# Ledger of designs, part 3: VH-VL binders against Probable pyruvoyl-dependent arginine decarboxylase (pdaD)

Target 1, 139 residues: Probable pyruvoyl-dependent arginine decarboxylase (pdaD), of Prosthecochloris aestuarii (b4s6j7)
Amino acid sequence: SIFPPQCERISVEEGLKSLSPGEITFAVMARNSTNEHGRLIASSIGVALPADESVYGYLSEHHPYGQTEEQSGEYAEDLAATMLATTLGIEFDPNKDWDEREGIYKMSGKIINSFNITQSAEGQNGLWTTVIACAVLLP

## First folded at step 8 (VH-VL; framework fv_temelimab)

Design a30 (from H0 with heavy chain A50R)
Fold by ESMFold2-Fast, scan of step 8:
Structure a30 (fold): chain C 139 residues (1-139), chain A 121 residues (1-121), chain B 106 residues (1-106)
Amino acid sequence: as target 1 above (139 residues)
Amino acid sequence: QVQLVQSGAEVKKPGSSVKVSCKASGGTFSTYAMHWVRQAPGQGLEWIGRIIPIFGTAAYNQKFQGRATITADKSTSTAYMELSSLRSEDTAVYYCARGLWFGRLSYFDYWGQGTLVTVSS
Amino acid sequence: QIQLTQSPSSLSASVGDRVTITCSASSSVSYMYWYQQKPGKAPKAWIYDASKLESGVPSRFSGSGSGTDYTLTISSLQPEDFATYYCQQYGSSPLTFGGGTKVEIK
């Protein structure tokens, strides 16, 4: 089964907040790099680590061949769904009931849609990212 | 350069257990998944399971559930796979392999050299 | 469990030949990867996301496919290409590999 995560939206300037010891958290961020004319030249997706890990910060993967906003969204959706499933100990199985898999995709969609909120003119250029930090209940 | 170095070959008796280690160097340990895959002589590849050290979460192929235990020690950048109740059909080369748990999901970009485990009486 | 069937199980070819290997999944998969394995060695990452070559893989290699049917092609076989090639899916647990295709010298 899939449980809704407890999520908090954090700006890049505010940093990643740590959860209590023993809680599992993940954070997904998306960023598009554009040139001065607004043309997409690169995209990256980051995964933030808990603050108490020995290596602080986040992981990112660059898509050097360039990505559209739609393709970057699809990649972030796969990333968020995989992180959520992994955190909950859920494996993807195409032969399982669709409602279980649909729940994971719907939850990841909520997280990804948060990246589309622009708080300033600078954000509309895709150079400012928001971190979505979620705590999940493990059965 | 990322390098995965596994422990040496082992000869075990039926009914015993074996524990294979995989030490990672170059790059980051906690931020990737470590998978275990075996290959019986002259046969194909079979996935055993994986651990994601940052989460401490292990997942297993149902075939090995209850016999395999995968663990990780972040302080030494080492992953372990223990297999119990050994049978002759467990004779195989056991590989550790690094996989992404994001992006290129479960794509094994680096592999250890392999550890031959021979189960015979 | 998603079953991957590779065809052929083995083939004999000469240097300069075009070689085609197929991988068929019992149901649609999200990701398909290919690995090259030489005798006595660990598998090596070769192709990811069906069609993208790993760094250092010669351009004579290509991958294609979607859904259930995937192909690895070598346009002009070289001596260093003699190996066994395995496909791997990520679409369902457990992770599964094809049975391998052994590319041998004639």
Scores: ipSAE 0.006, ipTM 0.543, lowest interface PAE 10.9, mean pLDDT 69

Design a33 (from H0 with heavy chain T28E S30D)
Fold by ESMFold2-Fast, scan of step 8:
Structure a33 (fold): chain C 139 residues (1-139), chain A 121 residues (1-121), chain B 106 residues (1-106)
Amino acid sequence: as target 1 above (139 residues)
Amino acid sequence: QVQLVQSGAEVKKPGSSVKVSCKASGGEFDTYAMHWVRQAPGQGLEWIGAIIPIFGTAAYNQKFQGRATITADKSTSTAYMELSSLRSEDTAVYYCARGLWFGRLSYFDYWGQGTLVTVSS
Amino acid sequence: QIQLTQSPSSLSASVGDRVTITCSASSSVSYMYWYQQKPGKAPKAWIYDASKLESGVPSRFSGSGSGTDYTLTISSLQPEDFATYYCQQYGSSPLTFGGGTKVEIK
């Protein structure tokens, strides 16, 4: 069943291996930077990511995460939840009815509450790498 | 239909601490941010900090870092703000306010009735 | 820290008057919100995203602006509109409020 989805922080290799037909795997990588806001790389397997980056732009304006390992993890979790909601057909639109926005928050909360958080981090050329993988069965 | 009900007024001595509660009803608690804002007599509004209960993560205005502690109890849908090392300048009405942490961040759609904290010797 | 300056700090107006309140930010902000506060009461959410009215807010209220300059307008002031209005930004932490504009009856 779709709720609550099982999500966890894992390595990139483990994330790729978790893919099964009909499953969605989100791989979100955050860069730890001392001088600039952390760079995020996000992808999903099994479904298309949103065509525009408005959601990413919105979150990056309001989340100064990416400066420490802890902040990068929080940012990756927030982004993964947002992208999963969007992928499941829940529209991200600040102009929509408050009840619809509440639906997004409820879904995000269930995703986050299902996270099996592990300390997965990689320092490579200043990059902090956290991978969030969510297994969701599509209808 | 959302209501936020705060604890009653307090009178405290300088150097003590105060803990104000805010009980939410009529909506989702875990997935909304609960903010704390104060208003000194005759003055404007000042943001103290916020917690998102589902994350367990609290954020603070630098001015209150180290003195304020914001917590939440999901089982009772109650948020708390504790302020330590009280000074007379901390005399204010303290409000809790619900905000969206996702979508429209930090818009305070519902407010508690306020708790007057008076710090005097 | 983004500083919000409201003008005027107070104004006196009569029922039926058009009232305009301004809020100026020290740097560009992504969001501007407005709250109404009556004496002895908690603030109420009033306008979000610069121009969108909260449910139950009368249509005589409007908001406008972008970047650093924002306004709240009341097209025909009513007795229940006498209050202090505060702007609030979300462009940078910490969250900040304007100093408030008190709308008083003449």
Scores: ipSAE 0.007, ipTM 0.517, lowest interface PAE 13.7, mean pLDDT 68

Design a34 (from H0 with heavy chain T28D T31R)
Fold by ESMFold2-Fast, scan of step 8:
Structure a34 (fold): chain C 139 residues (1-139), chain A 121 residues (1-121), chain B 106 residues (1-106)
Amino acid sequence: as target 1 above (139 residues)
Amino acid sequence: QVQLVQSGAEVKKPGSSVKVSCKASGGDFSRYAMHWVRQAPGQGLEWIGAIIPIFGTAAYNQKFQGRATITADKSTSTAYMELSSLRSEDTAVYYCARGLWFGRLSYFDYWGQGTLVTVSS
Amino acid sequence: QIQLTQSPSSLSASVGDRVTITCSASSSVSYMYWYQQKPGKAPKAWIYDASKLESGVPSRFSGSGSGTDYTLTISSLQPEDFATYYCQQYGSSPLTFGGGTKVEIK
């Protein structure tokens, strides 16, 4: 699958640190983890905005009951895409915007032409999933 | 735990406006969507709109676009819904409800007690 | 917008009866939720993601379905189950609810 060059610079291990300043690029990094009671939580750890080129971190805890491992991955992907879309002031519909075959969101609007999501699993027994969503402002 | 407490019942004349408040306690007010839903007497539920306080972004059901205004005050953890140009058909119980705005398993997990708004001459 | 049609609008049943209510969407939906509402009270989250019971919901309740057709079933109706049940889709704007199914005593 083909991603915008800006998005190819984002490393799951290095996160938003691999993002080049000065590009018109929006990125958010989100992850799933398990709390002390064995329930899944989702968190964001940063967003990069073109307006100030700063990265803001946020930890949010959401405890969806009855999540499966498969649904955990989908939840992290939806979290990353929804946070990115909301930050940019655009609407997101997982049913219409997700391309399951390529693992990418196909979204267009006045300021967004395309974006992608990269996923990896980290930590003991695959309980940690990190997702990076990246969008590029294109003509 | 999370609790949503709404303002009290109101009686309004046609053509006037009403503003209902919803104060949240417990949980993270800023990162969850706060939705507004109404229910006319003996009728079903109708979604009005929502706001995500951390981003200041509000979305509306097209039916209420231009009449409804949804706002949030993060400092007081309070959401507001103002409905203008009231008609008798706007007589309903108005609920605020917290939604998980991310993920496939999102739904309205906590509801306010409801605010009855009566519009009559 | 996606329209949700619940059937029946109301039903009368006796304690111990099996009750089935349906929710049909005008087009395929990603998510379907069910709420229980008793007179004078706010709706209460009941079933999420079509088939998952909220904490504290009795096991006699079940949900099923995908795409356009969804069902809520009560295997053996109890006195505390008399209420109105609403389906709701999430994933397409505007968010929409079914018209409700009122479960009444016979």
Scores: ipSAE 0.007, ipTM 0.556, lowest interface PAE 9.3, mean pLDDT 70

Design a35 (from H0 with heavy chain T31I I54T)
Fold by ESMFold2-Fast, scan of step 8:
Structure a35 (fold): chain C 139 residues (1-139), chain A 121 residues (1-121), chain B 106 residues (1-106)
Amino acid sequence: as target 1 above (139 residues)
Amino acid sequence: QVQLVQSGAEVKKPGSSVKVSCKASGGTFSIYAMHWVRQAPGQGLEWIGAIIPTFGTAAYNQKFQGRATITADKSTSTAYMELSSLRSEDTAVYYCARGLWFGRLSYFDYWGQGTLVTVSS
Amino acid sequence: QIQLTQSPSSLSASVGDRVTITCSASSSVSYMYWYQQKPGKAPKAWIYDASKLESGVPSRFSGSGSGTDYTLTISSLQPEDFATYYCQQYGSSPLTFGGGTKVEIK
């Protein structure tokens, strides 16, 4: 599993059930989609929020402003997942049969690692989307 | 149902500052960025900036950088926009609007009712 | 900064007419949002991702477009459609709106 032992991959149905206060669900739904011109747009990583907001992992689409020629042939979500894995200090293999880019993960305790992810042909936005990752609790 | 309720109209002197509030009710405050947009009388919409309360991240239109300060208080689900060094051309209706900070980015699905700020001598 | 140009700036049409307004971006955008604003009121979410109608928006409205050119169409104008319509891009900072198209019913 590319995620720490405190972040357990679970079924979608199990992940939609109520969790105890303090538990967090992290959803990864990294899929390619294309706009009407066949250009790549990205489905994004879902996030979980602290227990008092109790939002379990959210599936959403990331619509980049445009894609560079270099990005239009790439799996943009692989790059996002690789950046997330790098932040967590783990290796990511997008070609495995169990695709951890696409699942729901249960985490005990609070999220301690996050990073911003935003993609567009122009490179940057004034607003950053923060992806919160399942992480090992510090002692 | 979601509702954004803004503070009341303000009349200000040139050179002063104004602070407008926007209280969110219904839905989950922390999954949304709170944006501020203004509209001068008879004119179009102009984006001022936004804050993502969950992460404390704010972004500004460069035109307002240094004059606008956007903050949020998660405990009261309230966002604030303060604009300093007011001039007559700052006379406008100021709106708060929510947009997702993830997924369907910055689509303003709900808007506050607006706060008229009049700057006159 | 991405400039959005709407045309026409204003129009007057009769009930039952087909109305088409356009939004042209200075650079390619993936999708466009549209808002309806009635006099004295806040804008209301109307169309997202170029072509998808917000809940409660009448089916006489439609959106289309890609790249730099986007269109909002009203197939049969009704009195309640009197409003100004604004397009918005979201892919580049600062967020920008078109200048608005005022639709007046004769």
Scores: ipSAE 0.006, ipTM 0.542, lowest interface PAE 11.3, mean pLDDT 67

Design a36 (from H0 with heavy chain T28D T31N)
Fold by ESMFold2-Fast, scan of step 8:
Structure a36 (fold): chain C 139 residues (1-139), chain A 121 residues (1-121), chain B 106 residues (1-106)
Amino acid sequence: as target 1 above (139 residues)
Amino acid sequence: QVQLVQSGAEVKKPGSSVKVSCKASGGDFSNYAMHWVRQAPGQGLEWIGAIIPIFGTAAYNQKFQGRATITADKSTSTAYMELSSLRSEDTAVYYCARGLWFGRLSYFDYWGQGTLVTVSS
Amino acid sequence: QIQLTQSPSSLSASVGDRVTITCSASSSVSYMYWYQQKPGKAPKAWIYDASKLESGVPSRFSGSGSGTDYTLTISSLQPEDFATYYCQQYGSSPLTFGGGTKVEIK
């Protein structure tokens, strides 16, 4: 399964909408992300993370993310394809949705689909996409 | 600018049901979860449940499972909470409150004025 | 479910006093929010994400904490601050509130 073990209980056919509001916690997939960027994305889309875990640390326990960039890219693409088939879209603009006072991304009034988060690099190869992976109730 | 306006006070007999409404105005009803919270006289706040209108998904505190039903009508921007099999201990002010289902999860930035439900024989 | 314990349950203080109230969670929480409720009124959003003041909240209020222990402080109590203050967590469902701390002016 492309999902973390906790997400395997969620049917793709259910599209995550059957979960309670307090249980809608998304695993975030990101290629070339830092822990800080992963946490900011998670916060903006309503992900409640375990107190002692970063997004990157959490994901690497359930998938081999961070072992190789190529593996991370393959999983992100498969997850994005699954989400595009089953979930509603949110357009996310990191330059407009960043809240300087709170240090988080804020999003409202949008239908969930996927994210683009851009870490600027001198070349185009520095761009990467983050996607919402699943909904899960965290400890 | 956002306002939540609730239906008026009700007096009910034990064993009956009550349905409270909450009409949202001045904001985007579909982009938020609508939560229901009650407060018995002189007591604290207790979460009943919520609905995310855009998905039609409702969730409940297990204490109220089977007795509470939360619904929403997007066309009128109105959320409803129905509580059945009423007991005297259900006497409380019932509030609707708006919360994000993403970002600041379940932070109640706007509240309705409250609806007093009195259950007496 | 996560239980929130507020201390004290009530306090009496004079205008100008520094007031602190605490909220302790039975396990670590992802978010902690505070609400102010005046008699006969609905609660008002007051502090989000442990330390961020809601728009319009006076700067004499502050919040702090992480993990299981959180505090709301009023640096110089004013007459309009008498109210009951509630903490609320999001760590898991169901959403829970603390029992409230009633702040009364002497």
Scores: ipSAE 0.006, ipTM 0.518, lowest interface PAE 13.5, mean pLDDT 66

Design a37 (from H0 with heavy chain A33T F102Y)
Fold by ESMFold2-Fast, scan of step 8:
Structure a37 (fold): chain C 139 residues (1-139), chain A 121 residues (1-121), chain B 106 residues (1-106)
Amino acid sequence: as target 1 above (139 residues)
Amino acid sequence: QVQLVQSGAEVKKPGSSVKVSCKASGGTFSTYTMHWVRQAPGQGLEWIGAIIPIFGTAAYNQKFQGRATITADKSTSTAYMELSSLRSEDTAVYYCARGLWYGRLSYFDYWGQGTLVTVSS
Amino acid sequence: QIQLTQSPSSLSASVGDRVTITCSASSSVSYMYWYQQKPGKAPKAWIYDASKLESGVPSRFSGSGSGTDYTLTISSLQPEDFATYYCQQYGSSPLTFGGGTKVEIK
């Protein structure tokens, strides 16, 4: 059986230094939701954001499902895992087991590509303050 | 195979409300985006709003905000759209349509068969 | 909101004709999608990301464009292609559709 990625928030500089080909990271837009990537993330949660707010900041302050920062953290992890699976072309359902064979081959190429895209996006807009780093252990 | 099956046609009086259902089968429900789109007779397509069931978060076209309520029940893989304060101008076929969650969330890869809602006295 | 203008609103064509439908956005869009709708039926996904054909769409269809101007082309019209075609953007909320182009038989 294969596992869902486990993710955490880290600083941009620490995130970029800690990555290897087997690890995935997301750069989270800190201030500019008007960029395509930030707009897509905002749209995927169904919310229009002011131009200078981050999706992650919004999720932390607004708790659609709960009354605590704990629930906001769980929600952000599910969001990160789902975004990564979708970006890699793998359908993610938190209630289902992953397909180990298909996942391994798709992830081997796409993890490296996702890493490179994330670094390029960070360099292009200069407004990223955090990354969501996910550790992926494959059989 | 993915299929979206909607509730049957309804005739409503002005000022009432209507609630249309859309049941998904054959694919993953909770991580996809479910959209609602309407089409008045002889007219084009108009987006009402969407929900991502895993998040419970709905977004609305401002034109329908305050009148439309979109919900989802993950246990039955069913999305709902309720429209209140109905007017004759709300007479239309109402469609549910599935979008991928991230990357192509606004691309409607599967559509329900449509539900005709007629608003008249 | 982003306005989409389709041209023409309708056209009459014969089997074998080349047909081109245009969709113009009031501002730059990130994605453009096309749907085919036949009378009495729900729309069908047809073209995504401006130029990529949905599974099962015949190769005589193509899409092109970027920014504000997009086109759908049918290189050699067939009887089953008579339908209304709609463009749809994702650049900002709300999601918007073009007014549709009805392709009718001559």
Scores: ipSAE 0.006, ipTM 0.516, lowest interface PAE 12.5, mean pLDDT 66

Design a39 (from H0 with light chain S30K S93Y)
Fold by ESMFold2-Fast, scan of step 8:
Structure a39 (fold): chain C 139 residues (1-139), chain A 121 residues (1-121), chain B 106 residues (1-106)
Amino acid sequence: as target 1 above (139 residues)
Amino acid sequence: QVQLVQSGAEVKKPGSSVKVSCKASGGTFSTYAMHWVRQAPGQGLEWIGAIIPIFGTAAYNQKFQGRATITADKSTSTAYMELSSLRSEDTAVYYCARGLWFGRLSYFDYWGQGTLVTVSS
Amino acid sequence: QIQLTQSPSSLSASVGDRVTITCSASSSVKYMYWYQQKPGKAPKAWIYDASKLESGVPSRFSGSGSGTDYTLTISSLQPEDFATYYCQQYGSYPLTFGGGTKVEIK
């Protein structure tokens, strides 16, 4: 199984589980996208975290591998991909070329499929959304 | 490519409620914050609150807590702001605006065209 | 609540003038943003992260500042710069805007 050991599938309606102080959770979201060569990427990773002041402060101060203006909406995806890659024992560098990152997005799709996640109504836009909550104590 | 389209102008009586919609097209809906901001005639901008659709959680300016309800329907990529117990002071143009919900790029990058809500007896 | 005070509240200047507007916060802010709003229109993102220009913003605009004091400067005012400019902080709820500075061209 490629299930991250500290992760579990929960519904959006259930919300995220509470964590000990200093811990955060992230959610894995799948979307269909294409790389620069037009090939379909089975999945990409997004982040959904509790919207409280401490989490906002933490993420604003901690930019794994550095965040640039060009990363914009990909910042959360890079964070989630880094957490999943670390849990799976693989390396992820958000500064790598797009094509080199395709494997991470495909792996996230395999994780999502392992949870038997059904395509949501938003799947009409090539998105499968669900919440796989992972408890992570960031350094 | 990203566009936010709001519902049309409304005239309401004091004590009633109004519900304004904001439909997003292009880009990702669920993982961005959708903010609501109002502007009374000749006045400045005032933040009402925001929702992050993937969480289903909303944050409010305490001035509007208990009167404002912000919701989102992910299936239609539409956010809503309902304001109850309307007073004449609530007459304003109401805007929806998109932004990242954290980090240095959390500025409001796309705005709806605005919805004029007039509260008159 | 972090309060943002803009000065001046309004100004009238000639084409070619250097214009500086200030935004002062009641406590240190994490991020400061500026928006341009023309009459009858929605605001437009103009400057983000205190000093970075949004795509399409003319180079005559600049932003600076940190902590509690921020400025927006127009090096050589043009007719299309007639607008109200708002600062906005991000990092502390509720999110707040300054009162706006109306730039009127003589």
Scores: ipSAE 0.006, ipTM 0.523, lowest interface PAE 12.9, mean pLDDT 69

Design a4 (from H0 with heavy chain L105W)
Fold by ESMFold2-Fast, scan of step 8:
Structure a4 (fold): chain C 139 residues (1-139), chain A 121 residues (1-121), chain B 106 residues (1-106)
Amino acid sequence: as target 1 above (139 residues)
Amino acid sequence: QVQLVQSGAEVKKPGSSVKVSCKASGGTFSTYAMHWVRQAPGQGLEWIGAIIPIFGTAAYNQKFQGRATITADKSTSTAYMELSSLRSEDTAVYYCARGLWFGRWSYFDYWGQGTLVTVSS
Amino acid sequence: QIQLTQSPSSLSASVGDRVTITCSASSSVSYMYWYQQKPGKAPKAWIYDASKLESGVPSRFSGSGSGTDYTLTISSLQPEDFATYYCQQYGSSPLTFGGGTKVEIK
């Protein structure tokens, strides 16, 4: 897992409700859309702060040529960790392990040039399917 | 105010290499993608590749893979593009351009002034 | 790679004319951007996400489209609009640009 042990995966419905002033400083949200057979067809990532009613910084992934459905969720988590590191002002090296105090785990993947970065989730189909809530320190 | 300032014009022989620099000032350097785009005389725009300085990771257009090397130095807020095995067809103005890693990485919101590279025997 | 075809490659029009530039992609794209380039200058960010105007872009400009077909429109052409306009996609790597449409004004 690319996230610290104190981060938990929760449902989208519980995501923003779990944000409490003074308890959770930051939340990373990942969205996976699946078909009726449970196959992943799209993923996207968002970032939320406790004082914010909206999720900022959306990343959307479509399946680029040569990638499998199974890889999309893993790449979405790598992008979420990237956004978290960027927001916190932490310098990130994907070949190094990060300790729990920095709120970042070692990233499992590489940056993929075929991922989409969306200004908003408004143009995307489906709903956020996962939320990762973390008690991390802002810079 | 974001400004990208590139190194000066270069004249090179076929088979040599060229290294162009792009110094960023104002705004945040490390968390933006820095792209390289070229334009041959009278022609359109062609994407070479990009680096995200915070990761040190570069991505390339397959056409330039093996010949182009894109690097960044966070301490000087400078990105570099080196192109090897130069041919006359590589004569172009080379631009650096910025994209926000999240939200707008593929949209070039600020551009450098361009560096003319002339390759002639 | 995704190829972008702009039409027309060049046009000349009078001040006050409505000008339409099209950009057609060989495959569906997720994002389309437009840049304005004047002679001897670097391109300038103009329209992002198909329809959103960059700060400082006059309201006579608009963008529209989705999938494979995109359009930039100037509702009432002005002398300062003389430039070449390029579309740029992100649907897949590599990032690609259209061939440009040169807008000449009398």
Scores: ipSAE 0.005, ipTM 0.517, lowest interface PAE 12.0, mean pLDDT 66

Design a40 (from H0 with heavy chain T28D, light chain S28R)
Fold by ESMFold2-Fast, scan of step 8:
Structure a40 (fold): chain C 139 residues (1-139), chain A 121 residues (1-121), chain B 106 residues (1-106)
Amino acid sequence: as target 1 above (139 residues)
Amino acid sequence: QVQLVQSGAEVKKPGSSVKVSCKASGGDFSTYAMHWVRQAPGQGLEWIGAIIPIFGTAAYNQKFQGRATITADKSTSTAYMELSSLRSEDTAVYYCARGLWFGRLSYFDYWGQGTLVTVSS
Amino acid sequence: QIQLTQSPSSLSASVGDRVTITCSASSRVSYMYWYQQKPGKAPKAWIYDASKLESGVPSRFSGSGSGTDYTLTISSLQPEDFATYYCQQYGSSPLTFGGGTKVEIK
């Protein structure tokens, strides 16, 4: 199937949705804690492969962010993109700029955009929590 | 930087099969969908199907279901489209084209040069 | 199957003219794309996500639309714009293309 991915934002408590036969599912989870100035002080990212019992994860405490407040969610997106690329067995160069990260960032960016990370920051007392499960139909 | 190079033109008899190759260089072969599109002389574009090499899964236009087989070889970064039971109306230029398998960036950003398949007796 | 109807099928226009071509879908589409094809060549990505120009596309081109009705406009036609333009939907299988609009310069 080459339909747009069937992606669903789920709470962290709900876990991965049940798979229908013929579906490929990715779960990408990003959690951010911010200080009172909107700077990220901790984040974690996990990615689950189809039929994988393990969740690929990345945990970083007190990320060294040199970005402005306008970009405060972007590092979590980059980490999620890196973890997704690793999970899919492809190379992703985290040292390249957005414009230079070609196909992998374009692909990962669409999944990450479904998280709505930046819009979640205010609603969770400065904690950004997003979980998305994406399914691809396999006709 | 990404380049798609297709196999050369073929002349086939009705009832036979043709297998067209599309070799990718530059960029990531496995994580994009490779689509196949044909164009009869003087006519418009028609989507045949696609494969996502990382998953090994193919999807087909129902019109070609059972006649078209799309495969990929990740070790050589090559996609293939085989069309069986050829008829004269299958005479067309066959293109491979790369696109993401989902989202707003799923447009066909790179195309092969095309392979003319002529079906005649 | 989503049918895409382009109008006109062909047009002749002079250099400097404003050209508008339309693409109408039989039902709502998720994404709409436009391709430029010159005689004897493969199609080239031109406009993605209804309104965003691909790298290298001149700013005289624009796209607009949502739902079922989409438009490609050339604000001031140039000789190098001679081509057939195709719309293509994504969101419903099979992927479908419009019949094309052939733009000829007088």
Scores: ipSAE 0.006, ipTM 0.530, lowest interface PAE 12.8, mean pLDDT 67

